# Designs tried in a protein design chat: VH-VL binders against Apolipoprotein N-acyltransferase (lnt). Part 43

Target 1, 229 residues: Apolipoprotein N-acyltransferase (lnt), of Prochlorococcus marinus subsp. pastoris (q7v0g7r236to464)
Amino acid sequence: WQTNMPTREKTNFKNQFINDKLISAQKIALSNDAKLLITPEGTLNNNFNLNFKSKIRMLAGGFRNSKNGLRSSLLGYQIGDKTYSSFIDKHRLVPLGEKIPGFLNIFSRGLSAVGGIQPGSDSRFFKWKFTQPLAIAICYEITDGFKIRNAVKSGAELIISAANLDPYPRKLHYQFLSLARVRSIENKKDNIIISNTGPSGLISEEGKIIKLFDPNTEQNDVVNPNFSI
Key: E = the ipSAE of ESMFold2; O = the ipSAE of OpenDDE; V2 = 0.75 times the mean of E and O plus 0.25 times the DockQ between their complexes.

## First folded at step 21 (VH-VL; framework fv_flanvotumab)

Design z4 (from e5 with heavy chain L99E; at its last look DockQ between E and O 0.52; V2 from the best seeds 0.00; counts 0 for: pae E 4.0 > 2)
Fold by OpenDDE, look of step 21:
Structure z4 (fold): chain C 229 residues (1-229), chain A 122 residues (1-122), chain B 108 residues (1-108)
Amino acid sequence: as target 1 above (229 residues)
Amino acid sequence: QVQLVQSGSELKKPGASVKISCKASGYTFTSYGMNWVRQAPGQGLESMGWINTYTGNPYYAQGFTGRFVFSMDTSVSTAYLQISSLKAEDTAIYYCAREYEPDWGLEYFDSWGQGTLVTVSS
Amino acid sequence: EIVLTQSPATLSLSPGERATLSCRASQSVSSYLHWYQQKPGQAPRLLIYYASNRATGIPARFSGSGSGTDFTLTISSLEPEDFAVYYCQQEYNWPPYTFGQGTKLEIK
């Protein structure tokens, strides 16, 4: 689900609004016979709870409170859950040498790159109940090929790359796509990419772009990677 | 029709354990959550938590962690509540209640068991 | 935690009279509030769901209203079988699903 929700607006969204959006997104997913719904980085805020039981397995980008501070994570919801039951935290918060534009400082609490977010485990291996293991790259983590490779060596059968890219120049969007292709080739694994404003789609283990969503549009569509869930 | 039938009354001594059953019929057991509600003598209803009948994951309300365990057996469409290290204050009627969801975002307890009285006395 | 406060604690009325029961939430629960009836020696029964919808088999004399923090259960003309304890319950957030303390409707 490519949300097309800009980062600057996310801080103003009410939980009810997001709940309504998720209901719609899940309905669409189910109507397309999808088995898993994936949302971009930072879709859910740290105080978010579903007002309904999830009707589809969902891997949702969001924030969560931990004993050591706020984390950016992919949050796993099983069918019937109102709260996440699994998660993997973002470890790499900023790219090397990357600076956040000044106009984004006002939203620093919601941006991992400007402080307030604590890093999680450096492992990108994610074993989820009832599924094959996954290799998870959140945003800039896609630049770290070694961590993704280690996840695959540990048994990951699919790469999922989730990102929030709207605050960054378009050139970064292309770099993200290029890196995603490289990771697929290096590991001989399909790569599902999902971003709030794009790029989103499916990359084959050969680095071929099988499907790519239109950028800067809300789009909910299904992809079929070489993966059993 | 939807029915929830609970096991019979229990008389236990302090420190003992009890396991209450709630057998469901008339619907797909794994499609709806099962809630447990406690009612002490002369008191109101207390939500203890619920079990996700699809995943088997239990969720406990504050004050009902540790000695209280929700479980289920899908083969017989039955939910269970186990209470260990029983105390006198555990004396109450315990209800199972189905959490029905007719539409997105809407849930309520549309069906209730008849209740199980647990008496803890020396 | 959302706290529901019901009032009055006890309501004494006669058959044929109008009953008005109140439930107030410590914060907005939108319309995710339900009413249950519990007769002596029986399990609770769903009466009203989502603030104003009668459950199946519930007589027309029962009605619910309200949204946000203030809710009302009304019985237009009391029947002998209506004397019971009434509970409101919210499901706006994930568990715990809290109940009000109950209103006892007794015969005068």
Scores: ipSAE 0.031, ipTM 0.663, lowest interface PAE 3.5, mean pLDDT 89
Fold by ESMFold2, look of step 21:
Structure z4 (fold): chain C 229 residues (1-229), chain A 122 residues (1-122), chain B 108 residues (1-108)
Amino acid sequence: as target 1 above (229 residues)
Amino acid sequence: QVQLVQSGSELKKPGASVKISCKASGYTFTSYGMNWVRQAPGQGLESMGWINTYTGNPYYAQGFTGRFVFSMDTSVSTAYLQISSLKAEDTAIYYCAREYEPDWGLEYFDSWGQGTLVTVSS
Amino acid sequence: EIVLTQSPATLSLSPGERATLSCRASQSVSSYLHWYQQKPGQAPRLLIYYASNRATGIPARFSGSGSGTDFTLTISSLEPEDFAVYYCQQEYNWPPYTFGQGTKLEIK
């Protein structure tokens, strides 16, 4: 079906909408004395530039262009910036069994150029100026307990789990929540969960759900995670 | 009183380097971004990019990503522009300008340094 | 990249006359268009921000108007101190922010 809007004007409209939402979210966060604003996976467009200087540190789900292709990432915007200054990329799915080898070769030729290079190691450890170190899991990455554990061993003091669960059934939403609780327990760290249509909230280092928001309601809220070793 | 004071004029040979300073006073240096603007003799204004004075991260316009380096020293409220491997085409007045933001997403250059003339001649 | 085209390139007028300076953007910049004045041997000075708002300390004879792609700076009655070069600057799209090429206002 064709739209009657020019493509360029349609793109500008989407960017304006996203920027207006981010301004509103930052105003709410500042009025509640929040120190960090986190948005779900896939919130922003490729290499998104704010049309305002960020007033709060923000970790926003989005995309970036790398030399090896498009990456899904959590992008770090510092106070005073319009562009991200830090990022951590989502790892691509690597086929594990089940696929015919010839079929995998066709898919893998393009995929090996994408997701084969990370800034630094394949670690989920994330540190940027003026923040404490974090362990980052984007969507399916919460299943990799080893990488999260290694980020905590490297000094991460909090786990951030960002996801876009819109394409998945409710049963998988609960499985995602259960995995987040396991990561909190085994690492003795609080876990902040941010998703667009699934669970969002705070899991304690003991695995207790301190706060869980209604998944079908757009909400801004402030949580106070506990930092631990 | 907001004031930006730049270092004095420079006469350089091709291939040399220059480092221009911009000392800020009358405000909290780390609260406002610092822009660099070039003006070749008899020409208009050209934005080179800016530095986030809170983080120290520089951001360059296209064409200024190589030989041009923005830096700062917050202990003396000073921003710097370094130009390496000077060419004759780098002859220009270089201005620093404070980015003021009276409302979300609205910015303009409300305070300018006096400008530093860099002349590159063989 | 947004290109700003100013016209006329040079405007020769006498004190007391009305000056009208134009700035046209290659695509819409909404109202994110600012005006600066630069006197010979001096740094630029902010006159008008967000298309129509006078900066602090700018005399009432300066006014700005327009939105989208067409913008105008008007000086209702020229004073001797107003003879300078005037630049428009868009702040809608970054990077890069763009200046117009300037309009020189000369004493006739």
Scores: ipSAE 0.274, ipTM 0.654, lowest interface PAE 4.0, mean pLDDT 78
ESMFold2 (binder alone), look of step 21: mean pLDDT 91; pTM 0.921

Design z5 (from y2 with heavy chain N35H; at its last look DockQ between E and O 0.03; V2 from the best seeds 0.00; counts 0 for: pae O 8.4 > 2, placed apart)
Fold by ESMFold2, look of step 21:
Structure z5 (fold): chain C 229 residues (1-229), chain A 122 residues (1-122), chain B 108 residues (1-108)
Amino acid sequence: as target 1 above (229 residues)
Amino acid sequence: QVQLVQSGSELKKPGASVKISCKASGYTFTSYGMHWVRQAPGQGLESMGWINTYTGNPYYAQGFTGRFVFSMDTSVSTAYLQISSLKAEDTAIYYCARDYEPDWGLEYFDSWGQGTLVTVSS
Amino acid sequence: EIVLTQSPATLSLSPGERATLSCRASQSVSSYLHWYQQKPGQAPRLLIYYASNRATGIPARFSGSGSGTDFTLTISSLEPEDFAVYYCQQEYNWPPYTFGQGTKLEIK
């Protein structure tokens, strides 16, 4: 089938499908007075642009081409834009020794499955025009408590944890949730979790699960995290 | 009544700079994007790019990424086009146009400025 | 980049005649195709949006049709003020939103 259709036509069809889903999500977000729409890691395909002007600030998981290769990123779309204006790239984890080798090994398999993605900056601090500073963890980055703490010390008021957990065993989904709770507790910050086939929801600064959506189900919902200094 | 009023014609020497204004009235300036369209003598319309009037971020079409700068001042509902290092080839009428968006993904230029002629000659 | 090709380049007709102007896109733009009129010394004005909808204040003699790659602007009975240059413009997907090169409608 892939040989029967031109790649450009197939890409345009997929882009329109994603755009229609994003329009629906933004309409729901606006009807609920949301201030920020967040989508999971890998929601947007490579070379994706909106075909509508965003009506809400959106932090979307996707890919960007950099000078030194393709990057997996969260991409920031401002109100009125069709192109992202800010981003934070996923970075590669280095081995932490033997303390938690199994968990890192599982995430490392996911890195090879994505293929061709270049590591980004090590910092997890994200400051976006007209929004509060954020601490960002993309997938396995949640395992690096030091970098999340450094982002919070730099002024981040909320933790965003985005993942695509499709290629991973379900036991890793529980580890992801547990780590997100730990990051919230140790930094005293709410943590918004957005994943496509794993847990999504809101973790309070005390580590309490305020809202958790059913994994393996597409959902759009509004959560109200606390922001603090 | 939506209205876009541009600054007057300019005569310039090569290498100089020009800044064209486009003052909007009759609507909320920050609610609609502003586009710039070029028309060289005897030629058709050429989209130069646009500015997001909510954020102030400019976006340039290919071929307009160097010497052309879009800016704005929301306090006076005015968009600007600055062209530096003017060349004879920059001689054209420059229009601003409001990007009206009645529905998601549907955009068209429903209101245009009167145009500003920039003439660049030795 | 989506290229819009307008035909004919020049159309010479008399008042009262029917004009048919064509715009062909290099790839499908669905119905995201708009028509503008430009008289000498004036800014363009919107005539038709979304392939077939008349803009506010546009006389009923103007109509648009088409979808995908082939679009037509029809003026059912030409009036003297209709002699101008007509441009199609696509806004499918992403910028840049390109214009056709124009069709000049002249009085014969």
Scores: ipSAE 0.363, ipTM 0.706, lowest interface PAE 3.0, mean pLDDT 79
Fold by OpenDDE, look of step 21:
Structure z5 (fold): chain C 229 residues (1-229), chain A 122 residues (1-122), chain B 108 residues (1-108)
Amino acid sequence: as target 1 above (229 residues)
Amino acid sequence: QVQLVQSGSELKKPGASVKISCKASGYTFTSYGMHWVRQAPGQGLESMGWINTYTGNPYYAQGFTGRFVFSMDTSVSTAYLQISSLKAEDTAIYYCARDYEPDWGLEYFDSWGQGTLVTVSS
Amino acid sequence: EIVLTQSPATLSLSPGERATLSCRASQSVSSYLHWYQQKPGQAPRLLIYYASNRATGIPARFSGSGSGTDFTLTISSLEPEDFAVYYCQQEYNWPPYTFGQGTKLEIK
């Protein structure tokens, strides 16, 4: 689900609004016989709770309060859940081999660069109940090929790359896509990419772009990776 | 205000080494990358590469690997360029330039050192 | 590698005249193109960033335009202090970033 919710607007969204959006998104997903709904980085705030029982399994980008502070995460929701039951936290908060943003405000730096966010485990291996293991890259983590490779060596059968990219220049969007393709090729695994404003879609294990959503639009569509849930 | 002050002119023999310094002030040194640009006499500007002042990782342009080393000392907000095994063709003015990044992915050189002339002559 | 070609190599004009400098990229660089001014014996100075934005302290007579592969720096009315060498630079791709070969603006 490409939400097309810009970072600058996310802070103004009420939880009820997000809940309504999720209800609609889940409905569409189910109508298309989807088995998993994936949302971009930072979709849910740290105080978010579903006001309904989830009708589909979700990997939702969001924030969570941990013992050591605020985390950016992919949050796993089971069918029937109102709160997440699994998660993987973002570890890399800055680009690998790149610069730290300079004098950027909260909306220019992106959600992952917001002060106060703490890094999670560096492992990108995600074992979710009743599914095959996944390799998860959140935003800048797409640049770390070794961590993704290690996840695959550990048994991950699919790569999921979630990001929030709207605050960044357009060229970064293309770089993200290019890196996502490289990761698919390196690991011979399909890569589902999801971003709030794009790029979103499916990359094959051969690095072929199988599907790509239109940028800067809300789009909920189904992709069929080589993966068994 | 942002200032970059480089070390003075150098006169070296072929085969010698030189180390140029670029001291930064007026901003947080580790927040912005530092680029090095070469300008041979009567020629244009040539990008040599840059150093990530946060991580310390250097990145060299093609043609500037091996004899060229970028380094830094955060305690004194200074970037360094070392050139070993100097050749006559290394004769040039070397500039340090701050990589200003108002938005991630957008960057330009908003501040420059005054330049350091390195002359390599027998 | 993206190559920037500036034209003309030399431009001879008089104070008060309009100057138009061109920078062409071998491939699209979107708007990630900047202009620098270098006077004799001095370090380069940023003039225009992101194709059309004047840097701080740059007079209004300087303007930049263009996107993709074709860019233009315009000086509406030349002042004596404007006679210098002008460079365009792209930072669209990963470093290193490349410069044009420069245009020398000299007094006629």
Scores: ipSAE 0.008, ipTM 0.548, lowest interface PAE 8.4, mean pLDDT 88
ESMFold2 (binder alone), look of step 21: mean pLDDT 90; pTM 0.910

Design z6 (from z5 with heavy chain N57H; at its last look DockQ between E and O 0.57; V2 from the best seeds 0.00; counts 0 for: pae E 3.3 > 2)
Fold by OpenDDE, look of step 21:
Structure z6 (fold): chain C 229 residues (1-229), chain A 122 residues (1-122), chain B 108 residues (1-108)
Amino acid sequence: as target 1 above (229 residues)
Amino acid sequence: QVQLVQSGSELKKPGASVKISCKASGYTFTSYGMHWVRQAPGQGLESMGWINTYTGHPYYAQGFTGRFVFSMDTSVSTAYLQISSLKAEDTAIYYCARDYEPDWGLEYFDSWGQGTLVTVSS
Amino acid sequence: EIVLTQSPATLSLSPGERATLSCRASQSVSSYLHWYQQKPGQAPRLLIYYASNRATGIPARFSGSGSGTDFTLTISSLEPEDFAVYYCQQEYNWPPYTFGQGTKLEIK
């Protein structure tokens, strides 16, 4: 689900609004016989709770409160879950050698109000109940090929790359796509990419772009990777 | 017709364990969560948590972690509540209740077991 | 945690009279508030769901109203079988789904 929700607006969204969006997204997914719904990085805020029980397995980008502070995570919802029951935290918070642009401080300041974001485990291996293991790259983590490779060596059967890219120049969007292809080729695993404003779609284990959503649009479509849930 | 039938009353000593059963009938057991509610003598209703009957994942309310375990057996459409290391303050009636969900975002307890009295006394 | 406060704690009335029970939430629960009736020695029974909808088999004399933080259960004309304890419950937030402390409706 490519949400097309800009980062600058996310802090203004009410939880009810997001709940309504998720209901719609899940309905669409189910109508298309999808088995898993994936949302971009940062879709859910740290105080978010579903007002309903999830009707589909969902790997939702969001934030969560931990003992050590706020985490950016992919949050796993199993069917029937009202709260997330699994998660993998983002480890790499900033690009290598890059500073967060000043204009992004608005978002960071908002997060700072809640204690800032703390890094999670560096492992990108995600064993989710009832599914095959996954290799998860959140945003800049796509640049770290070794961590993805280690996840695959540990048994990951699919790569999922989730990102929030709208605050960054378009060139970064292309770089993200290129890196996603490289990771797919290196590991001979399909790669599902999902971003709030694009790129989103499916990359084959050969590096072929099987499907790519239109950028800067809300789109909920199904992809069929070589993966069984 | 939806029906929840709980096991009979229990008399236990402190430190012992008890396992209460809640057998469901008249609907698809795995389609709706099962809640557990405690009611101490002369007191109100207290939500203990619930079990996802589809996945088996339990959700415990604060104060009901550790000694309280929700489980289920789908083959017999039965939910279980186990309480270990029983204390006198655990003396209460325990209810199972179906979490009916007719629409998105809406759920309520439309069916209740008859309750199981657990008395903990030395 | 959302706290539900019911008032009054005890309501003494006679058959045929109108009963008005209040439930106040510490924060908005939208309309995700339900009412249950519990008679002595029995399990609770769903009475009203989603603030104002009567459950199946519930007599028309029972009605619920309200949204946000203030809710009301009304019994237009009390019958002898209506004397019981009434609980409100919110399912807006978990954990936990919280109950009010109950209102005891007793015969005067």
Scores: ipSAE 0.152, ipTM 0.712, lowest interface PAE 2.1, mean pLDDT 90
Fold by ESMFold2, look of step 21:
Structure z6 (fold): chain C 229 residues (1-229), chain A 122 residues (1-122), chain B 108 residues (1-108)
Amino acid sequence: as target 1 above (229 residues)
Amino acid sequence: QVQLVQSGSELKKPGASVKISCKASGYTFTSYGMHWVRQAPGQGLESMGWINTYTGHPYYAQGFTGRFVFSMDTSVSTAYLQISSLKAEDTAIYYCARDYEPDWGLEYFDSWGQGTLVTVSS
Amino acid sequence: EIVLTQSPATLSLSPGERATLSCRASQSVSSYLHWYQQKPGQAPRLLIYYASNRATGIPARFSGSGSGTDFTLTISSLEPEDFAVYYCQQEYNWPPYTFGQGTKLEIK
């Protein structure tokens, strides 16, 4: 009763689907003059590459293979790239273990089946060529206000909060949004939230929700964060 | 008219270095990637890697991650290949090629430099 | 890694004959396969892109066909200038894009 396709072939079909979605998203972003495309945590599997050259700067949630194991990251693709050239790894893993088996099986079955995600660097500061410095929180990392504060003190001008909230209860979705608002208020910086099934949108530096998208629909939209105080 | 003009042939001793240039004209240099392709005498074509001409970031094929360095100077629309610690096995013609992309995901080498022969002998 | 195997290694024919050159991929490349011609002492030249599309300035006697793993370059009536080495190249995956080992088309 197992599928008649090899695991690599099934992964390739999933990668083709993701590539087609990314092409569509980039076309929409370009038609709206967007300067940065951001995708949620875990969008790209660890063996993923674009089958096209990126036409827009993209910060995509995904997994990467590192010397010391699999990392959950935001992966940076510059204009003209087919492979990421920069990244920031998730540092704070779920405290009681990683409980996202269904999501990992869809994207990284062969490498993430045992569930061992390695922690990354403590720093949440991300400086990327051609983009203002960023403070990055992946999933539960939004709870660490000290590290986000330090990234802002180091020069970060915008907070990016990326998550895959699908396996978590809806109560945690609201907690994630509330924490993102607190990070925006205490640091006086706009916060872009991107999640696959939870809240996505823009929170102002005053903690006001400027735009919030329906969590149960696939959406692409443009927001204009405020970099000035 | 798209043109890629490479620097002239080089005769080197083992252990020396060489820097090959590839000057582009007739198009916006930073809009298309530049690839380097090696052809040893009597052998086929071997892709060495490429440089993202928008960012300047090089990407190397397996086996070319050590002594080979891709670089560029956008002010003169020129890509460079530097080979250090030359070995006799580096004797080859080195081509630059533009990675033309007429549609999403469709790429091919539509323009090639004339090639630069590097000969390494003791 | 996708390996491209060209056959025959050498094809000896006379002007006016039809040439058929094969390129076989180790796994499907869909239609992302291109053909290049290299004459002695010259850089390669693009002939066919995306399996079957003729590049600008390429005579109609050159045609390409195939998809997946099996591809063919056909020269319907050989001219003296067509005797050269022909390479297939895939770009289905990401760089570096691999080449076949070449087929030498020579005068009988």
Scores: ipSAE 0.357, ipTM 0.694, lowest interface PAE 3.3, mean pLDDT 78
ESMFold2 (binder alone), look of step 21: mean pLDDT 89; pTM 0.915

